VH-VL binders against UPF0305 protein MTH_811. Designs and how they scored, part 4

Target 1, 155 residues: UPF0305 protein MTH_811, of Methanothermobacter thermautotrophicus (o26902)
Amino acid sequence: MKGSDALIMALRNMAATLGVYDLMEVRVFLERSCRFVQERYRAIYVDAYMSMVVDSVLDLKAGFSGTPEMDDARYSLRDALKRLDEINAPTIVGLTVLYRTYVKGEPLHPPGTPFPGGFEVEKKDGVHYCPVKDKQSDNPEALCDICIARQSPLP
Key: E = the ipSAE of ESMFold2; O = the ipSAE of OpenDDE; V2 = 0.75 times the mean of E and O plus 0.25 times the DockQ between their complexes.

## First folded at step 1 (VH-VL)

Design c11 (framework fv_cemiplimab; at its last look DockQ between E and O 0.08; V2 from the best seeds 0.00; counts 0 for: pae E 14.6 > 2, placed apart)
Fold by ESMFold2-Fast, scan of step 1:
Structure c11 (fold): chain C 155 residues (1-155), chain A 125 residues (1-125), chain B 107 residues (1-107)
Amino acid sequence: as target 1 above (155 residues)
Amino acid sequence: EVQLLESGGVLVQPGGSLRLSCAASGFTFSSYAMTWVRQAPGKGLEWVSGISGSGYSTYFADSVKGRFTISRDNSKNTLYLQMNSLKGEDTAVYYCAKDSPSLEEWLRYGYFDYWGQGTLVTVSS
Amino acid sequence: DIQMTQSPSSLSASVGDSITITCRASQSISRYLNWYQQKPGKAPNLLIYAASSLQSGVPSRFSGSGSGTDFTLTIRTLQPEDFATYYCQQSYSTLWTFGPGTVVDFR
């Protein structure tokens, strides 16, 4: 069995252990990790993230139906696991980050997610761009470093 | 129809042990998280413990952590609460309750939609 | 843990009255608040979830409102079967907490 198959199996086994109580803890983590997001956008950000988490868990519980992508994220898988442990990320958050980054090759937020100032996550020429990635550089709990999205370019 | 039936409540001496059971029927038991909520005589409701549908994630109130364990047998549609090192403060009616109706409903909100009739545990000499 | 308070702790009412019970959370819980009714000697039953969503089978005279930290349960045209204890409960974070309850007594 190759590494990507082992990762999928591990994520599916992890999804099987998750329940409604794990989902409840995601909100506490998001309030902590996105404290610098302006209040008026926080609800939209949280709702988008919660939907992504639920979709990821349901995908894994239903069984893998696609081909793993194995992204070139800044961190290796080992470093990503260490990072998630260092910030005390809930298991369900760790599962979603690993699934989207190393299996699906998708950012933590879908294209079109709005941010302060009317900016949004965009996909251009196969690359995902986030308007606030560099603005999170001083947030020790941000997961931007293990997200595939890149900072939106200056004009 | 959804039914939850608790059993096992009896008089126990302080320091003793007791196992409560909750027999579930009328729904796909393994698809739902379950919880135990207790109520001391004349007092309000207090959440005690919860368990995920698979049985792998368990949670406990600080007042019972280290003394109680929660488990489930999905093949028998039964929820359990093992109570050790019982104290007078553990005297209560213990209810089992069904958490959020399905994974799809997590997109909405969690709640306890069905409750059993309760089983009385008395801890006294 | 998130602390829940209810006001009043008890109230006396007559059939036909309209009453309001308030629930307050020690921190913002968005709309993750549920209301339960408990009659003497019986198990609780769910009335309202997600602050304002009426559970199936519950009479329309019950309604809930609020968000953040302040929530209300309203019972219009109180009926004899409504004399009970009412509890709010937050489902925002693990280690779920109930309010202390509001007793609605016959006057």
Scores: ipSAE 0.006, ipTM 0.544, lowest interface PAE 10.5, mean pLDDT 79
Fold by ESMFold2, look of step 2:
Structure c11 (fold): chain C 155 residues (1-155), chain A 125 residues (1-125), chain B 107 residues (1-107)
Amino acid sequence: as target 1 above (155 residues)
Amino acid sequence: EVQLLESGGVLVQPGGSLRLSCAASGFTFSSYAMTWVRQAPGKGLEWVSGISGSGYSTYFADSVKGRFTISRDNSKNTLYLQMNSLKGEDTAVYYCAKDSPSLEEWLRYGYFDYWGQGTLVTVSS
Amino acid sequence: DIQMTQSPSSLSASVGDSITITCRASQSISRYLNWYQQKPGKAPNLLIYAASSLQSGVPSRFSGSGSGTDFTLTIRTLQPEDFATYYCQQSYSTLWTFGPGTVVDFR
């Protein structure tokens, strides 16, 4: 069976017992992950990610039946699992990252997420671009190295 | 101040199509799920459709599945409802509502804290 | 789907009375129940969320209680502006459903 089919089954099993305590762990994780982000953007990023987490859990609980997308080799499942373990990510964060990356094929910041200077995550010709991916290479708590988006080109 | 303004309600024939719009202001639109609720004349409230803040997840009442689609444009702070294959039973005032999750509990789209004034759709010959 | 019922369907009361409206779910919905008020020709307004939490700006004469399948909305010291239809709505599952409504008329 394909790796995405096995992943979906594992994600559904993982989602079955998630509750409000797990959601609190997401907020703690996000506040830690964003502690060096400018204050005016932290709430925006946290709220956007929290919405994405809730939607991902609800999709999985509802028995998502879409066609799984084959992942890009740069976003290897093994590397994602290792990275999530390295940062001690909460289970619900791990579930969300894996679902978005390998099932939906979407970046870890939702399209339209605002960044300083008025830039956003965008999709062009089937490729997602993130304005800040290269800027996060030295952040040990960032997950940009497993994000499907590429660095935005010069404007 | 949160404001929601629906538009696009008109008289249409059975089998026709119509797109409703809801202009939103006073909150970070992309951070909240949005909902359409309808009310037939003299009748109660019926939830129609909902969409996540990102737009990736959509939900529909059984009465409209396969006929209606929901979408949002977060760059324009606008929610849409595309209604196809309209029937007489679709005659109603359509309300746009902001969905606010409970931050204290397990989140499943909490409650509709702000509503627009509605737009009337009439499906009749 | 979760079916919601309300009782009574309508009632008449005088200014100053205390009234109670009940809402029942066809299965347990924990505390995920909301109450709305709707006046004729107007959009609904949220009164109570999560069974008992009062929305900002709603007078304290409104209160909610219950969990599981049985819920109540209580209006103490009824005022003339409380003439309206009241709806309960479950927020436990993604297919949100409303109760049929309770009409409150003044005698």
Scores: ipSAE 0.000, ipTM 0.473, lowest interface PAE 14.6, mean pLDDT 77
Fold by OpenDDE, look of step 2:
Structure c11 (fold): chain C 155 residues (1-155), chain A 125 residues (1-125), chain B 107 residues (1-107)
Amino acid sequence: as target 1 above (155 residues)
Amino acid sequence: EVQLLESGGVLVQPGGSLRLSCAASGFTFSSYAMTWVRQAPGKGLEWVSGISGSGYSTYFADSVKGRFTISRDNSKNTLYLQMNSLKGEDTAVYYCAKDSPSLEEWLRYGYFDYWGQGTLVTVSS
Amino acid sequence: DIQMTQSPSSLSASVGDSITITCRASQSISRYLNWYQQKPGKAPNLLIYAASSLQSGVPSRFSGSGSGTDFTLTIRTLQPEDFATYYCQQSYSTLWTFGPGTVVDFR
């Protein structure tokens, strides 16, 4: 079995045991993680991420068979797991992060997610860009290092 | 057909301990969160505790936090509520409840679609 | 913690009447609100979930509406079997809570 297949199977098994109480943990985690985000954007980020969590679990439950996007040039799976453990991320958050990053090849915020200054997450020529990729030094719980997005270029 | 059957409710003295059980059948037990809800005689419903499908996540009302423990054995399709340091105000019918039926709904909107018949716990000297 | 209230605490009605029960949250709970019906000596039954979604098998005379802090359960053309106690329940916060209940009795 390929490593990517093993990961997908593990994630699917995890998804099968998740429920509404796990989602409650996501909410608490997001509220904590967004404490450094401007108030006017918090609701948007929390809502967007909650939707992504639900969609991820639904995809896994439904038997998603997309092409894995594992890349050795990215943040290693091992390091990602360590990072998730360090910040005490809920299992469902970990699942979502791993699924989007290493299976779907998607950023942790979807394209169109707005940021201060009129910026947003963008996808251009198959590459995802985030305005705040390298601007999270004050947020010890940020998962931007794991995220596949690149820092948006300067205007 | 979904079935939930509570057991273990008895008379116990204040300060005592008791464990309730809920036997589940008719659905994939490990895929659903489970909940305990209690109702004091002549009073309303009170959410007591919840547990995720895996058992990893547990939640408690402030009134029982530190005294009650929720757990499950997915291999036996059984939900448990360990009650310690029982008080008179813990006297109630305790219901076991299954969480939402569909993945999308149970993730986004937590509700209880199936309930057991309840088991009466009486705490009195 | 989110506190739930209901109004009225009790009401009397006749068969065929249309009645409305209100549930209020101490803060916004979006649409994370469910309604239950309970008859004496019985376990509660789910009526409405997600503020306005009718549970399968529940008669269409039951309906729910609202979002944020104010929610309503409406029973059109009240039937004899509808006399019971009704509870709202929020699932927005980490700790779920029920409203105090509304008793619907015969006039």
Scores: ipSAE 0.014, ipTM 0.614, lowest interface PAE 7.8, mean pLDDT 86
ESMFold2 (binder alone), look of step 2: mean pLDDT 90; pTM 0.930

Design c2 (framework fv_cemiplimab)
Fold by ESMFold2-Fast, scan of step 1:
Structure c2 (fold): chain C 155 residues (1-155), chain A 123 residues (1-123), chain B 107 residues (1-107)
Amino acid sequence: as target 1 above (155 residues)
Amino acid sequence: EVQLLESGGVLVQPGGSLRLSCAASGFTFSSYAMTWVRQAPGKGLEWVSGISGSGGSTYFADSVKGRFTISRDNSKNTLYLQMNSLKGEDTAVYYCAKDLRFLEWLSEYFDYWGQGTLVTVSS
Amino acid sequence: DIQMTQSPSSLSASVGDSITITCRASQSISSYLNWYQQKPGKAPNLLIYAASSLQSGVPSRFSGSGSGTDFTLTIRTLQPEDFATYYCQQSYSTPYTFGPGTVVDFR
């Protein structure tokens, strides 16, 4: 067994080692990563992301068995792993990013996540759109390059 | 900067035991699989053992299975190789190395290596 | 176990030459092959992973190709620091196995 089956088994094994203190590290990492998000939206953004992280970890601990969607990501799995190493991502952040992108085929911010201007992550015609993806190109710690979402045309 | 420092290599008699250590720094130790590779004097590289980031899975070459055990202490960022029932053919420089990949159970690529520690098994 | 072979076992070359080293696996290993360089008295260094991916910091004169059972490492415009021993290694299945090495010497 190689490829997608090996990936989900690895993610399940990593999820089994994670505890409450790993969630504390995620919040610190997110606050650092959200330094360019306006204060009034930061709490909503961070809380939505934390909920997604918790759901991802619990789903993996429960033994998710879906078919991974590795071919749809911008980065190959190996390039994504190298990127996570470069930014020194906490294990739980890396696990969540890989699970969402390569197993679920979902954006890092789930549909409905609110952003400044009243815009949200949306799904149209099978494609996920994010209003802030291009605005993060100057942030060396942003994981938008790994995310499957495309930049929204309206903002 | 990633650093790996092996220690523990000495002269031991056949049938003896020895524990090697590898001190790691410069990366999130618990997130990466680690490996031991040895090289007999004037010979090529031989993979000895590997361990997952959590320590939950271990792998061994047939030549050392049942005699060697691999373990790690993630609180001390240290990898160990316990060597029992040593034979002359175990004489080698032992290297510890870090897997390139962030996660366990994927294919292994060894991106950083220590300087090695010499183990000599002789009377 | 998967056996790895390399050819040639040794070669002599001059600075500025282009050289090719071949590695063969006893069974298909897809693209799960790595190349390492070892200089006398030093630990090995990763040059190429996944058959063709150049490791960060490695000069672009190094390149890898192949899949399945046959793989090659090419060094274009050989430099003095390239005289070393080169090893291939399969990461498809445990126990992981290395080739016997190819010594690149000057002459």
Scores: ipSAE 0.000, ipTM 0.523, lowest interface PAE 11.3, mean pLDDT 78

Design c3 (framework fv_cemiplimab)
Fold by ESMFold2-Fast, scan of step 1:
Structure c3 (fold): chain C 155 residues (1-155), chain A 125 residues (1-125), chain B 107 residues (1-107)
Amino acid sequence: as target 1 above (155 residues)
Amino acid sequence: EVQLLESGGVLVQPGGSLRLSCAASGFTFSSYAMTWVRQAPGKGLEWVSGISGSGGSTYFADSVKGRFTISRDNSKNTLYLQMNSLKGEDTAVYYCAKGPYYDILTGYLRYFDYWGQGTLVTVSS
Amino acid sequence: DIQMTQSPSSLSASVGDSITITCRASQSISSYLNWYQQKPGKAPNLLIYAASSLQSGVPSRFSGSGSGTDFTLTIRTLQPEDFATYYCQQSYSTPYTFGPGTVVDFR
């Protein structure tokens, strides 16, 4: 069994234990993590991420059968796990981060996720870009270091 | 057919303790979060506490935090609310509710789809 | 905590009337808003979830709308069984909070 297969099995087992109160804990964690986002846009951002979390759990419960992608992440799986522990990330946040990064090879916010100023996550020339990745430098709880997306070019 | 039956509501003196029970049937109890909501006489609804399906996560309103404990026994399909240091302001009908319910089709979670009949707790000297 | 307000506090209506109840949140709650009906001496019943989704078994004369901070519940062609107290409830974050209720009485 490859390590990627073991990861998928672990994530599926984790998804099976998650319920609505775990999702509420994630919302609190995300609101805290978004303290540097303008108030008017925080709810939009949090709701977009919550949709992603729900989709990840549902996909894992349905038995995702794709081929895992391991090369897009900046961090090794080991380093990502250590980072999630260091920030006391809720289990469901860890599940979403690991699933999107190491199984799907997708950014932590899907393309089209809206951000302040009319910007959004986009895929351009085969690369995922996020408009706020560098703006999270003052947020020690941000998971942008694990994310495959790169900072969007300046206007 | 989902049924939720609360019990345990009685008259108790201020500072006393009481445990409420909610017997559930008609659904896979361990798969769903459960909630307690109360209603003081002549007043509106107030969310009190919630517990995940596994019992691993619990949540409380600030008014009861540190005094109330929520728990469940999935082998008996029963939800509990342990109430300590009771105050006059805790006088209410206590409802057991199924949820917050997970709605896969809409992606929106967090509604209470079934409620019990309620059990009256009176805190008075 | 998120505070919920409802208006009117009470209203008198006749069978066949259409009525609207409003609910306001102290901050944006997106569409995480539920409506419950409570008849005298009975437990609340879920009518609408996610601001506008009708619960199974609830008559189509009930409808909900709104997002953010302002929400409405509409009952078209009021029936005798609709005389009750109606509560909105936000499920955006804990503690979950309910509005103070709107009493719909027979005129």
Scores: ipSAE 0.000, ipTM 0.496, lowest interface PAE 15.9, mean pLDDT 79

Design c4 (framework fv_cemiplimab; at its last look DockQ between E and O 0.03; V2 from the best seeds 0.00; counts 0 for: pae E 12.0 > 2, placed apart)
Fold by OpenDDE, look of step 2:
Structure c4 (fold): chain C 155 residues (1-155), chain A 124 residues (1-124), chain B 107 residues (1-107)
Amino acid sequence: as target 1 above (155 residues)
Amino acid sequence: EVQLLESGGVLVQPGGSLRLSCAASGFTFSSYAMTWVRQAPGKGLEWVSGISGSGGSTYFADSVKGRFTISRDNSKNTLYLQMNSLKGEDTAVYYCARDSLWFGELLRGYFDYWGQGTLVTVSS
Amino acid sequence: DIQMTQSPSSLSASVGDSITITCRASQSISSYLNWYQQKPGKAPNLLIYAASSLQSGVPSRFSGSGSGTDFTLTIRTLQPEDFATYYCQQSYSTPYTFGPGTVVDFR
């Protein structure tokens, strides 16, 4: 079995055990994680993450197989797991992060997500760019290092 | 500004097929579940189908299960409803609406934005 | 499936009146109940979500209450633009289901 297949199976198994309580934990986690985000964006980010979490769980429960996107050039799965543990991410958050990063090949913020200064996450020529990819050094709980997005170029 | 615009509603014969489209703008389309709701002339609202943000999960009313399919193209910000084996009872204005959060079988879904609808008439 | 009922099916009122519409679910739906307003020839508009949360832009004269199986929409100081049909909708489980609607007309 390919590593990617093993991962999707594991995630599917995890998703099968998740319920309403886990969703509640996501809310708490996101509120904590977004506590330093400007108020005008906080609700947008929290809502977007919640939607992504739910969507991921539903996809997995529905038997979604996806297109594996495991690239050794990215943050290793092992390190991602370690990082998620270090920040005490709820299982459902970890699942979502791993699903999007290593199965779906999607950033942790979808294209169109706004950031201060009139910037947004963009997808150009199949590459995802984030305005704040390299600007989270002061946030120890940020998961940007796991995210597949690249730092947006300077205007 | 959030906008939804349905299209594709026409007159079709029983047994025929039709595909509706809903063009979305003003929000991150892939972040939201979408739904189709229909309303027969002079009748109430009926939920038809829903689809998750990624399209990986779909849900249907029993009245359309096996005949209708729901899909989306997030690169085009478009929602679709493929309707096969159409019946007279399917005659209705079909609305696309932005949905909120679903979780398993428990839904928090409310439809905060609606299109203006497109009329589908099934008649011989 | 969860069946939704509404009462009354129709009511007549005057501008300035306070009216109450009731929605009942065949089983407990917690607070997963939404209210919509629809005018003839128009798409529905969300009024209340999660039983009691007022949608942004909706006048404060609209309010929702209830949990479990019984829910209420209240319109205080009815305005001319409030004459419409109102629907409740449960989002507790699929399939989503709507109430049959309540028509609020002029007395």
Scores: ipSAE 0.014, ipTM 0.609, lowest interface PAE 8.2, mean pLDDT 87
Fold by ESMFold2-Fast, scan of step 1:
Structure c4 (fold): chain C 155 residues (1-155), chain A 124 residues (1-124), chain B 107 residues (1-107)
Amino acid sequence: as target 1 above (155 residues)
Amino acid sequence: EVQLLESGGVLVQPGGSLRLSCAASGFTFSSYAMTWVRQAPGKGLEWVSGISGSGGSTYFADSVKGRFTISRDNSKNTLYLQMNSLKGEDTAVYYCARDSLWFGELLRGYFDYWGQGTLVTVSS
Amino acid sequence: DIQMTQSPSSLSASVGDSITITCRASQSISSYLNWYQQKPGKAPNLLIYAASSLQSGVPSRFSGSGSGTDFTLTIRTLQPEDFATYYCQQSYSTPYTFGPGTVVDFR
């Protein structure tokens, strides 16, 4: 509980000074990370992620007062921080990943995010599924390995 | 109300240095990115430099990269532009502007408030 | 770097006219485009942000449209105070770039 409170405080402090130049850095990072995704879906993916980043920053700037939901995270916070550092993720990307994964317990893309073949990020029986997670396994810049979502079965 | 007041513009010799200041009031200064935009006499607008709210991220136009430095003092609500190795082509009115965020569906930057400008002349 | 172009470079108009200024980006910038108005001897004023969002206090006769690479600024029922230079500006990536400007002159 104290650990999660410390994390929320750190994320709120980071969010307080973030602005448009930090957001521009995010778009460049995402386009690089999504270079293996089909062009049509890459645009949708990037825009959906940017929207989610905005929501995360706004929630933290407004003074998040909810209860952290940290039970289902795949990576420990320590390992996630190490991974973000290894790929040289922009601060705002790191903030978004940590907030969604370790505070909200939600995937980096909300349920309903569309992907190739008509598949979407979806929630079934309390588990989040993403159609492209395994297709990013060889991309050293992808953040899919931190995300709580599981690969969708039977495409 | 939001106010931005530039100062420091003077005549300076080619190769010289000059520091411009922009005093901000009427808003939480540290919550906004800030920018410098210049305009040469009779010419259009040229973006020069930008800085994040914390001062941790800085960006420059290619024409000034390596010669200009942008910084801010959030305790004094002041933005700075340090200009070194000045050239005749740097002669311009320099505007300070606030880089706002539209907190709608996507964060989008735009310059919603501008100062009056300060004239920098680089000549002998 | 993203290059911005504007058309026309200048136009002459009368009070009551409706005018359209176009702006083109050298690559897709989604809706990360802003429009500014500048009067002689004055600092620029923001008119429109995010391609189509009207800034508070700006008259409704101003409107913006477009996405990707092609954008337009429309001023309907031109007023005396609208004779000015208009600039588009992309905020998609640094370095930020402005169009060369369109001068709207009184005829």
Scores: ipSAE 0.006, ipTM 0.552, lowest interface PAE 10.9, mean pLDDT 79
Fold by ESMFold2, look of step 2:
Structure c4 (fold): chain C 155 residues (1-155), chain A 124 residues (1-124), chain B 107 residues (1-107)
Amino acid sequence: as target 1 above (155 residues)
Amino acid sequence: EVQLLESGGVLVQPGGSLRLSCAASGFTFSSYAMTWVRQAPGKGLEWVSGISGSGGSTYFADSVKGRFTISRDNSKNTLYLQMNSLKGEDTAVYYCARDSLWFGELLRGYFDYWGQGTLVTVSS
Amino acid sequence: DIQMTQSPSSLSASVGDSITITCRASQSISSYLNWYQQKPGKAPNLLIYAASSLQSGVPSRFSGSGSGTDFTLTIRTLQPEDFATYYCQQSYSTPYTFGPGTVVDFR
């Protein structure tokens, strides 16, 4: 079994046990993870991430078709699992992070998500850019260090 | 090397209580959900109860709801099953088993390591 | 609850035979079906997870297939150590349920 196949199978098994009650923890965790973000943007960030969580769970429950790609160059699967355990992330958050990072190759925030300063997550020349990636290094509950997006370049 | 060792199985009378223990070693215990599976003599396997890695979520088969409690002490690497109001149909070998690693906060339902089992006999 | 059935309940076979055991779920469980082997006086041992994925350390003569409601375990070139009871188990939803078992005996 290839690493991507083993990961997808594990994520499918995990998603099969998730229900409505598992969503209860996610908002509290996300609010804590973005406590340094201004209030107006915090609500938008949380709502966008909740939608992404639901979509990821639905994809996994329906079964994944296609050919997933894993890129070991960004952040090792071992280190990501350790990071998620260390911050005590809710299981559904961890499932979403692993699915989007290692299976879909997509950032943790959708393109177009607004951030303070009027910036957004952008996709340019096949690369995702996040305006706040480097600024989250002081937040021990932030997940930016395992996100595939790069820091947006200066203007 | 992963090891699971159950203890506490004895003969008890109907209506009695008993606590089973499962000592774990060779892995980071708090990172894994744990489960109890039982097997009546000469019969098949029956899932009994499961608990998340933190102990925050617990799950039970309908046959034991309200009578059994599952708990864990992550500082002692030990899983427990408190069994109350025991009935003859609870007579079985009780196995503890590890749910697979990915996220220990939910049961994933495939059991990669099992203990040797401990026999509980409910008879008067 | 999801009920699991197995067929046959027992079979007799010789070393070198290829055998197939079937498992059926009362509703679709996608591919969330696992297989275990159990020898007398021992705990079960995981063989196959997610319908077709071979657990580490399990010989390649074991294979699984199926999705939805119907699943099979195949043992090719049966060895003396393969005479045991085999259980299927769904991991689609709690309560996790096992099939009744299939006893594979020496002929």
Scores: ipSAE 0.006, ipTM 0.501, lowest interface PAE 12.0, mean pLDDT 77
ESMFold2 (binder alone), look of step 2: mean pLDDT 91; pTM 0.937

